# Miniprotein binders against o43061: the designs that were tried, part 3

Target 1, 338 residues: o43061
Amino acid sequence: YNHSPEIQRSVYTLTGLAPSSKMAFVTMLTVRAANGENEVENTQQDWYYNSTRLLVHRLVKFKPTKSKYPVVVLAMKGIDQWKLDQLQEDGAIVKVVDPLYAHEVVDDVNDIALLDSRWSMMFTKLRVFEMYEYDRICFLDSDILPIKKMDKVFDVHQLSYSKDSVLFPPTLFYKPRRSIFWRRFTEEFAAYGLTRDDLYPYVFAAVSDPGMWHETPPPFKDYFNAGLFVFKPLKAHYKRLMALARFPKLYDNANMMEQSLLNFAYNSAGAFPWESLDWTFNGLWARKNDLPYLKAVHGKHWQPEGSLGYDEDTSKLWWDAFQEMQTYHDQQRNADLY

## First folded at step 3 (miniprotein)

Design bm1
Fold by ESMFold2-Fast, scan of step 3:
Structure bm1 (fold): chain B 338 residues (1-338), chain A 81 residues (1-81)
Amino acid sequence: as target 1 above (338 residues)
Amino acid sequence: STEEVRKLIDEARKLLQEAEDLIKSGDFEKALEKLEEALEKIEEALELAYQLGDEDLILRAFELILEAWRLLRKAEELKRS
């Protein structure tokens, strides 16, 4: 019978939001690798760009889903200027960022299984953690479609530990020697010029990734999908993420390097456990029965039905939304000319 | 001194691999013994790395602590099943 003894800790859970708090939705538009092993090449249409425009439209203009907060598009260097200009006209704040290549972040690229040119820029998503001008950010992949109001996604808890508490749940620390690890943890961060006050309070919340599922609501899994997460941009957390990213053996990096890194960095047993967001904010593998509950649908629903397990209802939902956006933009253009 | 820390890290990695193999074979008590041996070596490596002020070695030692936690949790969970 070996259970860890109860260890007293002080934890504070508050929203941390003030009327002056600056919140933003942020998405990322990356240069598309034209290696369509699982997708049909379209030389005339950039569907990732079109999906990004639809996301912007849903949060900036479309009354049923319109947010009171700004939408920022982080655009990777190399995207055509006319696409950036159009996103700005659509109402987005556009910021160009340098790509963050795996070989610049990882100590040994031979440790990264399944890395190809498509994945080499996956770490570019970490650029969102440098947006210190905002108090709270909701990052969304560009293939997310809002179908209801999303603003409540920011209503997550700011987690803080008292100065006298342990840094994280001590799953290893049931033995008398545990105190040395708590002290050395603090000294480790101090070696990088970081303190507990630089690292706490923090915010990190995301939706559980159940994988492919058939029932509503989806089953909980202690592993989140990195396609939507809410966080507080802190320089100390960006430095910590970059330090951890050096060691891919530390996290499961098979196929989803940045998602694996973030799940490791914010794991439930660690110093910065993730908060579970309501599943309706990130509708993964959505089926007809999920649609009445969802605030956002996540997936490449512009692709042919069945190709990625999507059904007719979610495909129709995406195409109807895209047509509504095109109609809106055509009406605005005509109003400006006449 | 840097070489001493790297040797401790290498020894700890071997002990962690032995612990994982013991977990796979169902020998949880011996796995926990190997994890305790690994943690002692990691703790020594971490102290030496701090004395050197070597950021890379501090992070490598920290990496091994987190791997040891993962294996300890797995051993305790499987011991209960």
Scores: ipSAE 0.000, ipTM 0.209, lowest interface PAE 11.8, mean pLDDT 74

Design bm2
Fold by ESMFold2-Fast, scan of step 3:
Structure bm2 (fold): chain B 338 residues (1-338), chain A 81 residues (1-81)
Amino acid sequence: as target 1 above (338 residues)
Amino acid sequence: STEEVRKLIDEARKLLQEAEDLIKSGDFEKALEKLQEALYKIFEALWLALELGDEDLIERARQLIQEALDLLRKAEELKRS
């Protein structure tokens, strides 16, 4: 892969990082349904929780993948306290957050009439944009498994506004002034006192979503997967995202909720184009031939072999990693008794 | 307004076709100019379609945005090769 065309729309600058910069990996753990019917893939164990523990172990303890940066688990309110205590003991920083329900975020619930309880919490991922205590965050879905060191994922460039851009003019959105929606957004942002200096420089980098059973390396697609992204938490960007989230018909092309929102908010034709991150940081639909290159594998590889896109090699990789974590914890407990 | 949106969509499609032809002829700078013009018309069409609540026009405008971005990517790749 080459530099994405998105860089050309903004001033390309240094990373913006300093020795004092605070960086973190962040993942999210959501509440399971009480009756278990919403979790059909998990009959005997909480595999989402187990996958989250494995992610924490890989970044905090396992020497081949251990990070120098902290790992934060954003836990939705309602998760059992013992699970939170265990994640903290495993070395994660645990923060409990209130959910962001789609029906509470959108202006017109009829725009999300097809959404049920499973979809309604998808906006809770936007809570990661409120973590202003960090200078740079790498968000990872809890079904991502690091298999090599990932710390270089933070080495992305900060992007600034440029008057010299020949591709696109500077604006929060490309929207004609005469439109009622443009006047509404302008009035709302003016009320918050947001300026260009509040919005730039920014960081937003993610991996292109190549689809199932792709070539190695995958071909670039100008649509990113929201399962891993690197960004700079800025209050102005969070306010912008929340303003856009009110109008699902603007951005939702496949009922993909927060992924559709983020692709719209950071689209290549907009004021805040996304930067293409090296594909090896988010190994989507990984096949055997991808594994030697990948730094992380993304997928529910604990599910049975023969599931869409998964093969025996990626399944074995996940189960071997889970076994290694369990062995580590067993040895740690045994050492505490002697 | 529905007629205005359809006109914007038609004008955008014409600009996207001009951009594609310019990419084929190797004139990448003019192609980028035409893509920018197309995107302005597409976004205007999208916002007007949202005001009308016309789901067909909203979807058509969103599809044109994706087509324009695909052409932009193609132009940038060829410019770099």
Scores: ipSAE 0.019, ipTM 0.474, lowest interface PAE 7.9, mean pLDDT 77

Design bm3
Fold by ESMFold2-Fast, scan of step 3:
Structure bm3 (fold): chain B 338 residues (1-338), chain A 81 residues (1-81)
Amino acid sequence: as target 1 above (338 residues)
Amino acid sequence: STEEVRKLIDEARKLLQEAEDLIKSGDFEKALEKLEEALDKIEEALELALQLGDEDLIQRALELIWEAFELLYKAEELKRS
């Protein structure tokens, strides 16, 4: 009787944070409209910018949600300078980044013909993984509204595996690929000079995606929403993500842009499993009964109410917050005049 | 059949051992050729095991893919040196 060799792995957890650790909230502002139903370029550009300003205000100025950590806005090249200047005046650190286009990243030319603005936006978002000046980053989509203190979002564990762990096994959540595809893929990884010590310890934590019409609290699902995630910027992880991004057939089973890529890269059965964050940090499809628990609400709540809209209470919450920000800025301007 | 899957796994295991020995002897190019052949057999075994719904065989095939990736990385790294 034969026994399979067993690959042993061990996981140790420690926050890895010191008082000197550099943490930041990071969001992204793009020049192109996000791919989505019932959205137009001009409306999307205006409201994404306004939502970004509100996020900055909530983390930089508004006392109930003000963070002790900086807020960085990654702005895609091409955004009007006056918008960047305004975000800087609001207290954000603004960093302009060059876009990453699908044709520069994707390997299969036939797949490229089916890609649209969502792929360009997804790849440009990967720029956040190059921010090695920070020890830990919380990335937030610009349509997230903090309603309570968020700083504890950084209190996640560093994960590492023993020397006996595999470097990057195939995920159990996606169909296996042919060996020629896997060989080309692994050759590219090796060519990037990836080592286990460059890849570990790592941090990747996110909130389970509850789906529409969820209970309170939402049930756990082993699939996270990529609108908020906490990670440790590591050059090796950026190179790994770029290598995986070349092969959309490998990861794009949900048509969810970067969310599909990140769920593949950090799947629970792989070498880099994701850590579950408290659901209250990323309140998707929030209803009135969720609001007392949430630290942040996630959604395009400026959009019209109706069959495709949001709960009246969450829409009101967003508009009240936006008015509070406008009132704050008006009061600051009036104080400067007198 | 489960017999066919087990045969593919056994053949892949032998190829991985040959690849590891080649890495130890410094013949990285031949090691990569053996790893390529091993991965072809492992992927066929995994596809058949998934169709059969045999959890043990699925797990064994996945463990071999992971071992093959470790050896591929090691061979490429040492070849560069």
Scores: ipSAE 0.007, ipTM 0.188, lowest interface PAE 10.3, mean pLDDT 75

Design bm4
Fold by ESMFold2-Fast, scan of step 3:
Structure bm4 (fold): chain B 338 residues (1-338), chain A 81 residues (1-81)
Amino acid sequence: as target 1 above (338 residues)
Amino acid sequence: STEEVRKLIDEARKLLQEAEDLIKSGDFEKALEKLYEALLKIFEALLLAWRLGDEDLIQRAEQLIEEAYDLLEKAEELKRS
């Protein structure tokens, strides 16, 4: 789908609204199998856990990137207690969540391949949408490294439907007469009794995904990366996401990960178009020329040089940051002894 | 405008025809890609038609959604087989 979101937006920004005061950064730590880690890859150290600790350190303790907002780690049930205790000691709020398995969410399990453990737990990230105690959340994948202050990421707009109407756009209540999906899909929405006032205003903002090699600044693409997004937790939006998630055939065009679901749910042509965040908040496939501009680098930069297209400069940046965190913790441990 | 909605409907019809041709040739993966592209254009057309209050355009967009899902179900079923 090739169109400008500015031209094709179905909703309008509400003028003069300031962000709520109840903001949080949230990341998710899953069991190692959910990240595709297995015996063939010889993963002796839990680098996703180490990267999560680094993210927490950058937002909670490290002065150049320290946030005034709390950092919450949603930890999948099954992670060793000592890792959770350490994250709490590092300054994170740790919440243990039950995984959302594909077989519990998808209506027809045959619509997905369950031989890959990543498929079976792909919906666990949707747990973040149930955090109704916050007015605004910035979700970030645990492999994101803040390198500058991130707090302005919350300065996004509330979006509302432009017409005062008791009727929803038909796209919210898809009801084709002969489709196998209409019966279950429409029944789900009817059961929830969702109204305009339950769904609007909403917040959903993310960074465009420019692909592996790009210019500086990256070109805009009307497809966002689900590794960082800002949203307002609303029960109605969670119910809508769960209803859509039941039918992978609606949203999966090449990849059945949660990113496909979110791009479908918040597509630019729909009732809930996404707001474009400044690209510097989610530095995908960062190159040396991008680094002076970026507020955060996103990628598995602890992996060997050249792996997944990463260059030496971003690898060095990540390892230097990790060393800095370890030095900080060593110094704090020594101070506690003396 | 009604002309913009008609253009989206025409683009969606072209994508549905391409998808149907790909299904007939056995290229189910590309067919699914074309069907998802068609659905996004149909959703936009439907929303705009609804805002215009154009009953004819609303019905045309709804019919295309039904056709797209029928083809999507067929493509996915054949891909599994």
Scores: ipSAE 0.000, ipTM 0.157, lowest interface PAE 11.7, mean pLDDT 74

Design bp1
Fold by ESMFold2-Fast, scan of step 3:
Structure bp1 (fold): chain B 338 residues (1-338), chain A 81 residues (1-81)
Amino acid sequence: as target 1 above (338 residues)
Amino acid sequence: STEEVRLLIDRARRLLQEAEDLIKSGDFEEALYLLQFALELIRFALELARQLGDEDLIQRAEQLIREAEDLLRKAEELKRS
């Protein structure tokens, strides 16, 4: 899991955080897809919404996991206003964003192959890269549950590359000859008016995805999970991601579109290799033996026995946490009544 | 794999169609850019097809190179005029 010799020689680490740096945790709340236009889910038993509230509670209010940094919920246009109002009351900063549909991003919707494009909001997560007011963002999927302090997730390195590095890396899936593709894609990128000074230094750090049940700690794989990543919002990187997203056949796994794009964009052999975060920040496929080490557990742990990734201990942990949040809100409501 | 080469050839053909449409709309600069990108994809597909020894894919890639070069010449001529 090493960079090519050329890329390794060109990498250097710059100083980290300035005292004035603005950091934020960011999550997304999206509407469910349907044939044609996407529908808004407006039930009180919306478990993605409930999990989002729990994430906010853990980072904003719950003392053992409370962060000194703000929590932003990027809410897709169409989410019911009462849900947005509640998240704001819970202490989150709520920002409404327009969806990024696959048909708006890719050159040919047939290139997304195995998934019906009418169901797809695959690239809406890329909206997080437009939050240029922050120096560092830790994006978290709304099904992540913090169980310890997470603020050290922002202690990642700025990376830069020599002027001799190529801009567009080869895909992780095809591994084509780098010199042919990178030369022409560098020219393409220049056509968008982007320079190395716009692109460097950058920050991109994430946790390796084990892809299944694992020993403790999980084995490292040179493929990260896009459910938690730390980055520096730069307009040039957003433009680069949108340019790459046009060509899904070069980077795509049809079941993991935005994750595949990000793994391609920040592949370890390319011009913008990802930094490996300590696995404890994104506890994927977690079991009882992982829990003493984890800062956050990632999964749909509200789901019943028999569901993919079900584990009794992580399920209990999630439901206990949800009950704690409900109790906290009940106590706050009661304290305000005379 | 042969499937990977077919995907590259298919993608390049779509880029050639897009470039032709851009030429028709008078967007010659964008057309030239797409044609150069398509040529790189086709040349890579040709190299992979040669490694696989797939004569059909080699022929298809070579035909696309000719089509791309024709469109490139047309776009350059129209841009100058």
Scores: ipSAE 0.000, ipTM 0.120, lowest interface PAE 14.4, mean pLDDT 75

Design bp2
Fold by ESMFold2-Fast, scan of step 3:
Structure bp2 (fold): chain B 338 residues (1-338), chain A 81 residues (1-81)
Amino acid sequence: as target 1 above (338 residues)
Amino acid sequence: STEEVRKLIDEARELLQRAERLIKEGDFEFALEWLQFALERIREALELARQLGDEDLIQRAEQLIREAEDLLRKAEELKRS
């Protein structure tokens, strides 16, 4: 658990999911172009697409990392159909989603002007919160490579407050005294047509992101990396996230806008504190000494020597994994001919 | 860093603007709470700006303290009414 002392007294953990619960791994594939309209790379040079295929292969086919749960690729509208067809053939469930542009979400045009044009679609990742058909989702950036079994990532707690507890307001930056807050909280949620029962119980768990400093195990920072998180899709939480996204200056205005939004929405002092996942599920800035512990490495390890975060051992690990996938697909094609 | 101070100043300014709107809407108690939260950020920004020796950022943080104090007096006065 990663609660403030005050929240620890009022939060109760609800354990377990029914055996019939639907769980899924979800990744997102977006169009990579300044205009947001077309893929800028062909098949051979599209390493983000190739990394997505490798992620699917690791969770669907590769025995040492194969999951019992489905893998869904949320594909932004505009990606070539043959790429989507290939991902389905590889074993993924492919769902096409409309991009969510900053100008559709952010209220103040001056706040939008602070964003690089390449980041105009950064809110598209929030589409994952609309997948209400699943009881739990583990979202993974497409540049994550599983190297061990990942299924235990879903072993996280459902969190709720007792009926008598004080709830914090769903407002940006509000840290009221408890005696004043309770009335306002109910009034604010009623304005959205939301109730406490719509918002609880919830699930939100992620791995701490201490930045580029490296230790084994990494130091804990009360700030998580949005490249891997586990949550329960709830319409009320999606509505709350969209309301918060309107005002980027009121939460952390870093270059990682969706990560800043999520860290604010699920901050440890708020109404919906995040649960800390074991660091081995999201191996940021991984070095050779981390590899025996990691269940997944996270980074663009296909990039050449001299790139930020480059490490010879993690680069070799990624290229070996890619070669294994290519060999598997070649063997499957040959087997299907006989 | 200079960027951390600018971020704290921007966040404080948005909180002051929100508090001012809350005062206009009659939500004085929330305005007071948000003004205290804004002051925390401004004081942190001021301390960091002093460590950096950035006179412009120091002056901007001091101006925000004055603005926050003016709004605090306004909210307290209207709350009593």
Scores: ipSAE 0.000, ipTM 0.146, lowest interface PAE 15.7, mean pLDDT 74

Design bp3
Fold by ESMFold2-Fast, scan of step 3:
Structure bp3 (fold): chain B 338 residues (1-338), chain A 81 residues (1-81)
Amino acid sequence: as target 1 above (338 residues)
Amino acid sequence: STYLVRFLIELARFLLERAEDLIKSGDFEKALEELQEALDRIREALELARQLGDEDLIQRAEQLIREAEDLLRKAEELKRS
């Protein structure tokens, strides 16, 4: 297509995977109404929890989508123990994480006081970057539904610093002479004992987010959706992300904070450009014509009129999948009695 | 710490460069927002530099305040024309 990244990458790519590489799918389950939001009448079901169970079922048990890799649910402290026990019975590895609040990360909390709820959620999600026990992680929002096998999502390249690479870290403008700040920014983090060898090689890959689209395949946009990304957990990258998160005005805060932070940190013009994953791994704004191609659909399809761009076919697909999971669980309970 | 002061100075410099580009493109309202953010970061850096007694960092922060004020004045004047 004609809409490729205008800036060519200056780092070379290798798979970097060994037979001993430990890979995992990871999703996050957060406490609903963390900001004192009242539970709405007639919302008896926790659909985010149910969607999380469906994601686990699709990757752990359902043969057409079953993965050979484990699924980890990072659960925010405060979620009912019975929900965590159930996810473990479903086959997930459950890890409880402490929330990471704005006042622990941002130097001047007054700058973001009015955005505290958004910032609290975003910072807790950064816990996924601390999972150093894995060589490669595919993070998925809990409202993603796999409809085909996903394991090839890990077949992304390990990127190293090239001698021919742009020396500048992330920048909002590809004007090398005016991007001296980002070179110095990276060097400043090195003052904490972070070296080039700590930062490279790295892995970061995601799917372009074109917003609403009507074409199949969608055109490329140099901005990714943070609902699915593949990365290599590195302590140096976690420290870098935490340092960037301290200064929210570095990136567009009119969008989702965590997505804006990651697009800034892994900008195509910078030292750590993101790799474009095939669009079929994260089916945003999916419609009937997209379904034959998609490996996963992304959205709150349990809601009848849940999102602009959703249609009856994607809603039916989600409800059919949920019914299949319930039938599977019913059959397993019956089998355990005989 | 000296690290934080140096970081704030470089962040402010980046915001000033962005504001200059916004002025050149005619987006004066956004330029004024970026310049105000830069000034806030520079003032923070200046206060920390004074606490550290680092004359070089104090001078750098004071110079950036002058540069930011000059761009602010320019953006406000162009917005009115």
Scores: ipSAE 0.000, ipTM 0.206, lowest interface PAE 13.7, mean pLDDT 74

Design bp4
Fold by ESMFold2-Fast, scan of step 3:
Structure bp4 (fold): chain B 338 residues (1-338), chain A 81 residues (1-81)
Amino acid sequence: as target 1 above (338 residues)
Amino acid sequence: STEEVRELIWLARFLLEWAELLIKRGDFEKALERLQEALDEIREALELARQLGDEDLIQRAEQLIREAEDLLRKAEELKRS
């Protein structure tokens, strides 16, 4: 069996969005389970939660970065209700989702699939692909800090085939491979009545991951960071991702992480190549020279200065932003008390 | 083309690991099924590698055939036990 040639006749058809299009920023807040380290239960020092609140504040309330689009927090079942209530009060739409564990997706390979406890919960992030009520979603990890307006992140291309093309994406529908992977994928695909026309047009755009050290601007690498991506929720793509998730050895070199799955699913040589977003939307390993250009900084900048290669300027930026949010909330409460 | 061959090699390796785990658990019939699937993938990879003239990929596929055949013999022997 040979793979079909690259889908070279695909056409980018949309650079802007209609005024009626439904866009949303989405982040995910998960319960943290201990995995050989001490679990900190002091909710006031839960920096992932605090970072999530800061992200919501930046997109909903803070005028310099405020979006015209809603912000949805997908909250994993088991998070304290008061935290969810606070996020709702902060202006987010909060949706509680059931966790999706590896043993619920992977057929008859539970012992292999659960070798790493990190991997056991990776599928919960795939819940974002089921949000079909939106035309486009920008998913952001909760440790991303917007520092400029981000609404233009949705101005990505919608990929479709030429109207004159008679070509199909043959890898999913024709010449099934002897491999159990391709057989199971095509069987599941067909069982849900999904066709080529359900797969296109699609949107998948992300920022290249340059690694820890880079120049300004960072060099392009044909491997994206899954901490920020823009996509069109399509049932066919969700089903495709679920089918691929059954065989982590095909896409995961060592770490069994969702980023590997997405890079495999949307690889440049495949049927659904990813579009490169401007690097300024996801500022990985940001340095002082990057800051004038960035629309968002990505990283755990609440940690001590110099940690993981971060510098004083990015740490100061994050703490200043957090203090601004606290001041905003204090002013609201003080007005209510007096 | 080379990426396709690498994908087939990765799938075959996964199936061999799965089969070895099944052998250790005494599930010899399932192990034999996985090993046959692995061999099918390896033979396809070898054919493609030969068409490409990629000597490294040919050697890797040939090594996997030897590993798969060794596991097949082991599973058949243990099933008889």
Scores: ipSAE 0.000, ipTM 0.170, lowest interface PAE 11.8, mean pLDDT 73

Design c0
Fold by ESMFold2-Fast, scan of step 3:
Structure c0 (fold): chain B 338 residues (1-338), chain A 118 residues (1-118)
Amino acid sequence: as target 1 above (338 residues)
Amino acid sequence: SDREKVEELIKKGDELMEQGKHDEAIKIFEEALEIARQIGDKSLEAQILSHLAQAYMAKGDLDTALDYLKQALEIAKEIDDEELTAEILIQIAEVYLRKGEVDKAKEALEEAKRLSEE
């Protein structure tokens, strides 16, 4: 968006973001293991790919949810070219990325008790932190379905903070005590090329508290769902994340890997605490009564109702949306013939 | 109280550390350590040893920092302060990482995680 100098100054003051800043929605499409949540062989359909197409359609073409910002699909190397070509035709920017395997990231593979090869590819999502060409990114899991306009997700403040800040940042792995005895560990910043003038807060996300939402925001908890988050890509932060990722036993709780890493890296007692986004942008385990308030539903709603706790209404919402997308594409093909 | 005097000295030492005056901060922390030992406050003693370790790390003397942290760890375990023990183990891990001793850092972090989660 182009603004007069007065409006440009006003926008920068309100959002902490210059009017010329590049913003994007980003999702990830990975190669699927033979056994997992998406079983292509059994369904004769790649439902994660179909869900990714639906997400793109909702943000690029579908008027009620259409965004003014680009949608980027980070596609793991190995995805069939025809799927990438189709996503590009649908209006997405497609960027192929090399997988980031857990065994290549961690110092000791014995620290990872993996039963499923899917865990080896979970770190590939960290590639989104290398997208330095953008000033602000909203990452979304490919199983998120927008049902209202999403653009206001970028209306967050990411301000640099001064060296006079009263924040006492911990060492990489230490939460500061509430006691005045603990001092700042400034060498933590220097080790990663960060300064006290860097952006704070760094990550914006919704609290991970499924089942407590209905028509009111959940109470604050120091744990966010990594299925949707907003941040500014910075090389220093990517380097810090990769250094922390080397020690999975420190952060990996309940086998969530990447989500556990991000919650540890951006915990509320740390140097770069996360900040709350409106929970309506990430409607985990949505029920019928939540739908009027949500901007997006999050879940594998193409799966049969009851198997994962999804109800009839949210499953129907997803299938109706998928049918609307197919109808749109059929109409476009018919128009192109004439 | 003598405990209040120790708290004032720790705060002064931390301010000197922020200014990069590491040698001056060490002298202040050493004074605080003597008082903590005289009054028999083992918790304060362990905390001050941790502050001394951080000052020596800032000077690049990782071996001296590790020695102070090991003393603090023994005290924290002696007084059965699991939270303090975990905090000191995390600092020990930081020293080992800076020394390039990744396996030892990992062991310290694993123990710290176990204690901090209760």
Scores: ipSAE 0.000, ipTM 0.159, lowest interface PAE 16.1, mean pLDDT 71

